# Ledger of designs, part 85: VH-VL binders against o27280

Target 1, 266 residues: o27280
Amino acid sequence: MDSMNVPEVLEIKRIVEESESVKTFIFSWDFRREVRPGQFVMVWDFRDEKPMSVSLIDPVRSEIGISIRRVGEFTDRVHGLSEGDLLGIRGPYGRGFELMGRDILLVGGGIGMAPLAALADEATARGMRVDALVAARTADELLFLDRLEAAGVNISTCTDDGSCGFKGFAHERLLTLEENHDMAAVCGPEPMMFQVMRILDERDVPAQLSLERYMKCAVGICGQCCLDDTGFRVCAEGPVFWSQELSRVREFGRYRRDPAGRRVPW

## First folded at step 3 (VH-VL)

Design f17 (framework fv_cemiplimab)
Fold by ESMFold2-Fast, scan of step 3:
Structure f17 (fold): chain C 266 residues (1-266), chain A 118 residues (1-118), chain B 107 residues (1-107)
Amino acid sequence: as target 1 above (266 residues)
Amino acid sequence: EVQLLESGGVLVQPGGSLRLSCAASGFTFSDYYMTWVRQAPGKGLEWVSGISGSGGYTYFADSVKGRFTISRDNSKNTLYLQMNSLKGEDTAVYYCTRGDYSYPFDYWGQGTLVTVSS
Amino acid sequence: DIQMTQSPSSLSASVGDSITITCRASQSISNYLNWYQQKPGKAPNLLIYAASTLQSGVPSRFSGSGSGTDFTLTIRTLQPEDFATYYCQQSYSTPYTFGPGTVVDFR
């Protein structure tokens, strides 16, 4: 029996309010099913299911956390739930991040900080030096700053409107950061990730990028996935990709796909 | 034939406001990043602002941040630049341009002159 | 911000000459460099993008080369319509910045 394809009904153990629009739902988890940062689960509210990145991995407490932003019907219903309520969880799915070297840079935009927060915990536990560039449109959308600080992460912030930290975009802030890193992990809006990837490529920093739109493809639901320029099936190996893989995908940072698979500009 | 036509440039007093428009035709407007580039009399080119195809992402030069707003109406194939708190230094011909990093600024309108003077 | 410089600021040439214009970026921009031509009283026209790719309809006498920080625009067998101002521009990162321009004038 492939238990990863069958939803388990789990009780919401704890809810953390990360911001006005983001909550982290915490569940007890049996770590005989390994979970790695960068992986996701399918969250089922007994009506619809959606992919959500795992944002907390705590084997000591036997817990996982899933951070969800309120953006529509499904997420509005889930945000209405309380501790003690039930959700269906299946997974984990997808390719997680790989850690290498001693010094790592994390670049996250908005809810993209969720999988990077889990990665930061693992990297710091391994004794790595972690620098995080946390980006959002406004100060209220910056996520996980307290958690990153508690983990000993060196934090830089930027907001499009200048309400916190550097005024500008992640890639503009990155150009002013001088330290070299052995690797980077990036997650956020595709236009941000595209710009950041180009700078990291110039600096010869290997980067891994997480693409939300490829999460559904990793579970065998493929309305968005197609072959890239080289004929490689990127959707089957997501959501985390190396920068070398994404450099060849014409759609990356330019277009996304609707449920029918049609190209939609960012 | 790809065409971009700017309008709205006039004489405005310092501290005033003005909205420029750019009518686009001959291509699928919503598929392209659009940009405003200006040129002061006798000077070089300065990138001012850009907007993604959906309008979800906007970018500005430091000289205009907080004063200018870029927007688009894809149903009307029209790009806008709302200019507030105008300064003498904003006097320039404003060009509407199609393109960005993945698509160079491959087509330009004829420009519209904005003069900021007392 | 990425700073762009051009040399020379101006040059005089005759029809039939071959000329070169150089452009330098304050940091590496890979091949995200574009060249534009502007004639007096007219809007700029794209000549070259991605450092060396000729825009459709641009005569083959125009060519571009370079990567990283140093770039060159070459015009072989200069024609009367080539007397204009030429600008380089980086499209690597916002804000997109232009060089100060090179005026190619009649000798």
Scores: ipSAE 0.000, ipTM 0.446, lowest interface PAE 13.6, mean pLDDT 84

Design f18 (framework fv_cemiplimab)
Fold by ESMFold2-Fast, scan of step 3:
Structure f18 (fold): chain C 266 residues (1-266), chain A 118 residues (1-118), chain B 107 residues (1-107)
Amino acid sequence: as target 1 above (266 residues)
Amino acid sequence: EVQLLESGGVLVQPGGSLRLSCAASGFTFSDYAMTWVRQAPGKGLEWVSYISGSGGYTYFADSVKGRFTISRDNSKNTLYLQMNSLKGEDTAVYYCTRGDYSYPFDYWGQGTLVTVSS
Amino acid sequence: DIQMTQSPSSLSASVGDSITITCRASQSISNYLNWYQQKPGKAPNLLIYAASTLQSGVPSRFSGSGSGTDFTLTIRTLQPEDFATYYCQQSYSTPYTFGPGTVVDFR
């Protein structure tokens, strides 16, 4: 038996309230199980299991963090937990981000900043120049700004309502920034990622994009995490994809699939 | 047991083309970035090319840009280096290696000799 | 590009000696420095990564130190199998550049 496929029951060591709707749950972690930014774990509340991106990787303190937005029954139950309570964790799973070059642009929307925050830590530790474009609907929904600043990241913000930084969407803000980067990493709502990808393609900036779709399976055991046209499964072949891979997928940025496989517009 | 085995090195005339292969075993190939490193006879090590685990990103040394391409077939656990417009200065033993900044070049193949001569 | 230099280019030593090889980067590379050993006719072997961490199976007589721009490889109580060429390499950014190598030969 592969012990990574059996949930380990872990105590919630610390909870950080990132916003009204987002919390980061921190656990002690044995780093004999290597974890990379962009990977996810399966979180089990002893009734249901959901994939969650790793948002903090701290081998010095022997801790990982998992940031969870309250959006449904499972996440509502998990948000009701306190320090000292137990959750089952298994993994990590999926492809992590790959870092190349000397500078990187991070573009995150909402909870999509979670895997990018872990990547920012690694990129800055590597000595890369990190620019982050952090987007949200309102100022109160901007995530990880203090953590990014502490890591030495150059931060730009934008909000739909103009309550912080540029008034508008991430891709509109990106068009006003004419800096070149060796690579980019993007995570957020698919329409945002599609628009950002197109701009980066025009600038010849290779980009990795993380698909933040809700899944009920791990390691490709069901089809609801499958991409149309190419047959890629986000839990088996993702969640991180290069822009070249996603440019061939007709549904990327246009529509999503519900659990029954029906097309639902973004 | 991690193993990397290069093949394809032969004598080629200047201006010719050659494809090198590297067969990987003993690990999940698609989880690792791969690189090619070369060594001219009696000289030091020179990094040549990088490919990400998915194959989505590649990078090349300036000396080979536009002439070499790197690719991989994850279903066959095989890495490739397509070499075009070969020059005498490309004469070297070519090593397949596993790794990047996160996973240092911890495993190397035995190398395959490419000789470019008239 | 980050340029790597090594000193000395060659050294002669006897079995039982302790030797040091230095490596310098043209800019700060934090601790993203690796050391490799290459014996004649063989592929390189990783000795040390992250400037000071020994690769599994490498004898404890090998040690690495340094950060930023200046790094050192030390071999204490040199053994016959240690006569080889040693290379430093930065894995901080592409292109991943190697030092020119240090040949360790017997006197």
Scores: ipSAE 0.006, ipTM 0.431, lowest interface PAE 14.5, mean pLDDT 83

Design f19 (framework fv_cemiplimab)
Fold by ESMFold2-Fast, scan of step 3:
Structure f19 (fold): chain C 266 residues (1-266), chain A 118 residues (1-118), chain B 107 residues (1-107)
Amino acid sequence: as target 1 above (266 residues)
Amino acid sequence: EVQLLESGGVLVQPGGSLRLSCAASGFTFSDYAMTWVRQAPGKGLEWVSSISGSGGYTYFADSVKGRFTISRDNSKNTLYLQMNSLKGEDTAVYYCTRGDYSYPFDYWGQGTLVTVSS
Amino acid sequence: DIQMTQSPSSLSASVGDSITITCRASQSISNYLNWYQQKPGKAPNLLIYAASTLQSGVPSRFSGSGSGTDFTLTIRTLQPEDFATYYCQQSYSTPYTFGPGTVVDFR
């Protein structure tokens, strides 16, 4: 749609510091342009444009939030901005999460908790029971715990170094959790998501996984990233996929692609 | 303009098979879950089956589990319902509708009549 | 399965009247309730979703209320085109279930 492909210059209304490396930027939003958990927007700082997942969707306050981790020059510049400063926002893009049943398990790693936090808000508003497994390398990298707790989510944590909760990886913690769920949603590093998917498949829990891969030409929805065997394009078909579809993708969990489309091991 | 057009409804004998189609236009088909709802003559509405936008997840009413399958071809903007081992109680107008748990059934086709009798 | 009941099964009303139809779920469904209108020989038409949100293009004389287990559809200043059967439907969990319908007859 033409209007979705033109950046709108929006004022940063509020900034929330989620951790030393992650900030959530909050903007007023006209919800005539629907936004769903799992979708992303293109963020333009008037030099470069990058895709960012939507982490807050609040139609009551007419606000969206975008959580950004500091990883390079673009994100460093954006982190230097203050309330009142301007950013260009284009979108939303991609297919969001679908909810079904009464019980959902969220499994998030690091910044992957961002789109899952928005999903948790929607699921709890719909009266679903929400269990979240929040994973990170260290306690300082666990994100959105206060927000999830405030929403009534049942939280389990794990850290690689054991600084908070279970000592180990998300899939190792998941093996100690025996509860059945009607569905699951997973977002985080691809190796983590692969291991979690396999366990959920064995338990017959339908799962949706969010893949946020960089595209060959990262200036809008005209990307040509394609997964082996299925032909999925992350920006057009994803970033959210059901586990049944991802089980057919040979590169999932083994390697990723750089901006030129070349395979790079995880 | 969103349009849904069902086809395939005919008279079929008990134990027979039939495939229904629904042609969609006016929206990005793959962004929406799709649903089949039926209505027996003079009776109310009954949900039959739904399929996610990607086709990765499908679910069915208990009355049709093991007999019906739902599928979609997003390249053709078409939804399908494969009906096997048909029973007299499957006689109904079958409606194609857009939506499921995440979006209400906001657009409906005109329906296609399936009659199962000898 | 969540069972849906509607009351009344039928009602007669005159143009200009205000009517209410009730829908009850056998367990809490939060606000996952939709209302549909079906005219004789036609497909159903979405009126209200999320218990109280009017579908685009639906006249403001229609309103929905309720949460949990008890819901109502109200039609103010009934018009001739409102002669129809009305169905509630829960979208909380599969199987999605419809109420048995309420027939609104004029006179």
Scores: ipSAE 0.005, ipTM 0.430, lowest interface PAE 14.7, mean pLDDT 83

Design f2 (framework fv_cemiplimab)
Fold by ESMFold2-Fast, scan of step 3:
Structure f2 (fold): chain C 266 residues (1-266), chain A 118 residues (1-118), chain B 107 residues (1-107)
Amino acid sequence: as target 1 above (266 residues)
Amino acid sequence: EVQLLESGGVLVQPGGSLRLSCAASGFTFSDYAMTWVRQAPGKGLEWVSGISGSGGYTYFADSVKGRFTISRDNSKNTLYLQMNSLKGEDTAVYYCTRGDYSYPFDYWGQGTLVTVSS
Amino acid sequence: DIQMTQSPSSLSASVGDSITITCRASQSIDNYLNWYQQKPGKAPNLLIYAASTLQSGVPSRFSGSGSGTDFTLTIRTLQPEDFATYYCQQSYSTPYTFGPGTVVDFR
């Protein structure tokens, strides 16, 4: 058994408040365990364990960051922690994003910007031109704008209510943007990702999409992580998939699965 | 030392099928996109197909789209080219190469000869 | 598809000569241009990428230049091992296309 499968108890070094509902927890990390943007870790509060995407990868400072949105009991407890408190971390797990070409479009919805922020750092370090479309329901739910700006990313925003940037959905905003990207990376609510993927496919832009909400088991034993038609296990083969792979999945963008495994419309 | 070794090239009838393999060593196979390039006897080089490091994204030359498929087994460090509905025009030495979408093909195997003839 | 052409199709040279091979793309490819060398019976070998960047281990007598549509490969002080076929290749967009090759033979 690799050390990657044993939880390591780490001290919370710093907490960054990204919004009223999102915090980034920063830990010292030994980079002998490689971490790539798009990968996730299992976060253990000594009661429950949940998968969380890595949102900061900083080998110079020897730190990783994990951004967590407050949505339920586990995340509520974790949000109540302070610098100096302990969490168990195991991983990383999953396939990371692949970069290609000279320019990339990032399309993130809500907390989906977390893994894309880490990817933006890697892409800019590689010398790529990075354009980010940051989408949320309201202006106060837009994430990582200052971090992206500091990295030299060209930012477009949209909000459902029009409180910041374009008024409308991510795919509607995307239709107003240029077609000049070698690739794209997309993370957010599945219906948004499906609409964005269709536009990128029409434009012949290769895209990678992250299906983080299907993460129920990092070890790849959970049946709920299985996709239709292809038989992909999201926690084993994902969470990052190319649009070419997802075009073969019948339930992508149409259905989700409840805890009993039943198909439920979005 | 990076090494790529192709195998599977034989004489095959028009309309037939053949699978080529490329065994890779000396690098972390899953970190690199891989490609197939062919060369007809006495002719120049023609790019055939490429595959991302994960295997999740594939591209093909128009001349082989719908007939050829590219795949990889990262646990075995092996690249494959499945060739179906073979034509005389597919007669060539097939090289596997290491390279990606914007990077050059920096290492090449020795090639394997495929002859399509009645 | 982007069409690649090379000039000349063949040339004869002596050891110690300096030679230049030209490559032209049918549309602008910025600096997404690579040069390969192929010796008889052998696989191709990468010489230059990004139009002018020399691959590790390649002798300094090889150099590349150009951008957009017009590119050149120069070999100064030709050595016996340099008699080969040379190909340019665009990596700007798929399908990746090669030039028809330039054969460099003994005079």
Scores: ipSAE 0.343, ipTM 0.713, lowest interface PAE 3.5, mean pLDDT 86

Design f20 (framework fv_cemiplimab)
Fold by ESMFold2-Fast, scan of step 3:
Structure f20 (fold): chain C 266 residues (1-266), chain A 118 residues (1-118), chain B 107 residues (1-107)
Amino acid sequence: as target 1 above (266 residues)
Amino acid sequence: EVQLLESGGVLVQPGGSLRLSCAASGFTFSDYAMTWVRQAPGKGLEWVSGISGSGGYTYFADSVKGRFTISRDNSKNTLYLQMNSLKGEDTAVYYCTRGEYSYPFDYWGQGTLVTVSS
Amino acid sequence: DIQMTQSPSSLSASVGDSITITCRASQSISNYLNWYQQKPGKAPNLLIYAASTLQSGVPSRFSGSGSGTDFTLTIRTLQPEDFATYYCQQSYSTPYTFGPGTVVDFR
């Protein structure tokens, strides 16, 4: 296979505006480099490089998509690009989600719906029943609703401010959802994921969670990717972990690390 | 072609321990969940344990929970079953199989006999 | 736990006969039912999955039907190599459970 450690310069084939703050950039992709939902790539704008989750995997059209939220200088520059412009892509990296059983619950918060949208496509293509709980602070930050609906996904929404669907947090909405699932996949802010995991664990639903906060380094150098109690390296063994693995991590959902490695409460 | 080959079955005294291995070839091992199924002499089939493709999720039959552990080494294409606190009731041929949950056990090894007796 | 029952526990048949084995689940398992064949001294082989889908390489004389709680395995024009024990198994939820088996012997 081609080295994943050298960026390939790719032309932006299409841009989809998901919201005022999120765009999906679509590229032609050679699927000799396998890409799975839950993996990430390093996106290089010829000045800086940042990790981004893959949100679209389409072998039929030979395309991948990368969804990017505007949060700083790098993402502002990328959002200013047009179809035909170039970006460097390195990867993919990390282990992806696993699918098992006949049905799956997806719980996504904000941009965390990006990797889950790719997973939804794979799950529906395999004939699984897919239920998605899409959570955000406001209605404008709910992502991929049209794409999920087109794929035949059963959608529930919640917003912190009540501007769409259930008024409240993801875990509060989850408590009102009755159906059991063979598995779940969760991606979003870590405090949300911790609360969701607790409920799923009580229901005996095995879950996979994506720890996107640790996607700062490539495989091979990952001081910032180390989980406190287990010694696991997120970039080498994650970012996707089973809830069974995370149940032993004291740090998960309680505090994070700053750039100096100090504990900071959520 | 898909091949699964179990090894490790021997005579063990009650209360003893034993580790079984299953060597897999002919498919991308890490893409598949794997299971152990056993069959006591003259009896039917009993599911024992399963493990996800990554090894991150494991599950067990109540009869072996807390005594057996399942693991895999995807770099070596090998599945393991660590059996502790063995009882006479654990005497069986142990089969390595590919498959889990909504998916059938589509390939089976030839089995390895574990006998627990004094 | 889902309990699986098979009937008959054994049957005697001759080459050329058509036989039917039934399997019942204690609760609905949709179509998540598999059938396995085990010959004496050998490992089981998958015959049918998803209640009615024939595994590749399995002779067309084997067929499966049913959904929910009641399932059947039919073997048309029984051949000498078909004298074996047959097991149904639910893959709907853990713990996975097998039926007690049906022994198909010479008459």
Scores: ipSAE 0.189, ipTM 0.666, lowest interface PAE 4.7, mean pLDDT 86

Design f21 (framework fv_cemiplimab)
Fold by ESMFold2-Fast, scan of step 3:
Structure f21 (fold): chain C 266 residues (1-266), chain A 118 residues (1-118), chain B 107 residues (1-107)
Amino acid sequence: as target 1 above (266 residues)
Amino acid sequence: EVQLLESGGVLVQPGGSLRLSCAASGFTFSDYAMTWVRQAPGKGLEWVSGISGSGGYTYFADSVKGRFTISRDNSKNTLYLQMNSLKGEDTAVYYCTRGDYDYPFDYWGQGTLVTVSS
Amino acid sequence: DIQMTQSPSSLSASVGDSITITCRASQSISNYLNWYQQKPGKAPNLLIYAASTLQSGVPSRFSGSGSGTDFTLTIRTLQPEDFATYYCQQSYSTPYTFGPGTVVDFR
């Protein structure tokens, strides 16, 4: 309820077209308000407000970036904006990623690569060895490959249709990759994250997973964030959770909740 | 300015349980991983357990795995070590330390003595 | 687990001496090696991290060197307050392992 809870109207400084459906909106940022990879901001278009993960954290240029996929009315309106237009931004909110060890694995699916791109920048700046598995439906939907390469990240790709890299799903590609990692960070569709988490758990690699559905819970908006494990409930602030926290939650990867809190299959 | 203060060490019988506490001050507690290190009388240092800044990840030495649990309350700036099924070999001074992989154990508490004996 | 060894296990020295303590890791740990000092009845203090970086407030007579598997701690003009036990510790991977310690006694 401090100044971070009041939207600041910011000018769109630059827009990067990441793909046909994804754009990164870049704003000047005062780093007296610290931003960490894995955190999100509330983006306000003066009609509606939505949580968006921070995808670029650049203290040298004094900039943050927010990557947005076009999926509905709000995102369609935001995609129609140009450099110089205004958006309301408040935050950052939520628990970000925690870096641990010397070798890190990033597994990103689709737009889930956005918060992981920010994490890759921080990890490489700290001198960590970073391997990234970037997954998408098609080659045109693989995100941030040039940025990851520029940062010195070791990149593996997979696409469902085989148009780039391994033909198959992220968890299938992961099974063919070397296991030398101290931790992993995972962001993407929940079923993908669940499969990846199972493999990492079998390999004794501690993992952090970003569950975007819990962003509203971190700002106190939605009860859908409560996780139910056969009559037991776990409510924690997200969006980032350690795999140890999720291993006791049978709902993860299997159910979501409607506004009334009822279980709904994925 | 950074201070760590352990408490809870007492004489306990084999098979018993004990909870140690560590009160932290002088830094943003939730930003740091925390660790317990022990030292048996007249012996060297042994790492026991660690916990991430959020409390979401915990890890243990094989000698205590399944018997000890580590936790933290970031609202109270306090670290805990719950010790169950205590053995004579667990007799040691237990130190609370700040640090993990990227942060060496840069600050240590005074230690609290746990004696496991009949 | 990474095993750490130190040599010597103990040494006797006089004020003004220069002493060297060696630490060996059972596998390469790059430069992820820390040195701690423990005085009788007190908690350990961090002296050096990343093999060669002095912790703030540590006197310049302390220096560390090495990489991979072989590391050394050197104390150049030994002072009375330096009579203590010294431990190396690898921070490369869990479980974090300490050397058995080197006792520096007054001669």
Scores: ipSAE 0.415, ipTM 0.749, lowest interface PAE 3.8, mean pLDDT 87

Design f22 (framework fv_cemiplimab)
Fold by ESMFold2-Fast, scan of step 3:
Structure f22 (fold): chain C 266 residues (1-266), chain A 118 residues (1-118), chain B 107 residues (1-107)
Amino acid sequence: as target 1 above (266 residues)
Amino acid sequence: EVQLLESGGVLVQPGGSLRLSCAASGFTFSDYAMTWVRQAPGKGLEWVSGISGSGGYTYFADSVKGRFTISRDNSKNTLYLQMNSLKGEDTAVYYCTRGDYEYPFDYWGQGTLVTVSS
Amino acid sequence: DIQMTQSPSSLSASVGDSITITCRASQSISNYLNWYQQKPGKAPNLLIYAASTLQSGVPSRFSGSGSGTDFTLTIRTLQPEDFATYYCQQSYSTPYTFGPGTVVDFR
């Protein structure tokens, strides 16, 4: 378990191109070190280190997958790697998703589908009924549809531009869906997650939300990690939070913090 | 060996408050949802409250909602039930139990008696 | 809320008898039903989960059956330690609800 806090240099076994901007990197993994959906790892390219959600957990093949969206210099370098190249991996870190009840709704926006794809696999393996609402800006950015279909998930899609499924945002599509669920899991941009949470709260559906910006806090890198006036310790508790926890946070969905800790609008 | 041990049950007056504790050992406490179940003297079992493994989600029977709160300290392997605005109807043995999605209430503590009387 | 009922509310039996207790749910709960045994002055213990699966350490004379809304607990060749109160409980959805119990006593 001390190996969890030291980067292990692993060979990239396989790369799956999920879209123009997203790749999944597959590594052999020793499952004596457990990994759960919703947890993340620190990925080190021998220059910089970034937190990345685990998107595939396959104990049968002894593999994990890490899905990475190309958004800056670090991720551009990682996207340039090939099978056989090396990356440093440490973890897993953070609270994973908790499953309860007999059925679950997944609501994912963009790369937020990555941790939810791993959760879908776990939920279906437990015999839960899984419905997924997959949202993106365009059809080409919808992620993991083939994996979800193969797992037996009931899929609804929406795109901002109407190029696939419902034309509109995730929360607008959710309003047209009638089914009740015992729980939900939500991952995507914070404004989307805030709107989805409000609808689920009105329907009395308990939800878990994964906050990417708080992955760094879960490993103790940020120093003081408190959300607004609630005082709970994000560095010990994230990135996955129940909606009951987030409903007490004035900041959620309204503001973000800059590197100096100042509150700035979304 | 899985063990659950409740404490804190005493006689309290109506309108009073009391906090119950449950010490857990023999398993990874944070991996399990925990529950309080009560039994009034000579009556059946009634589910009272539950809490997820992380402590992030809590759920209550309608009879106690707004008066009771459930919490846990995973670093101390301890579950709590804070009872406020106690009524005579709250008189019961309170059991701490380990529950999760697949195997609810597979281990129970011995119970702690709460009596609400003038 | 899902209501649970049990029949009979009490029964008298002798050692060596076979007894059956019935549990009904107000709506379908698939196989998310558990059975508990409670002896006087003691905490309940889990006997059966998922309607028919024996908890580790529970004697094979106990068996459960049913799905949907109708469930039964059977105790074959009743032993002295089996005189107790038995409760069914649904784990399908919150709030988790128990049946009113069945008291199994000496004849």
Scores: ipSAE 0.177, ipTM 0.676, lowest interface PAE 5.6, mean pLDDT 86

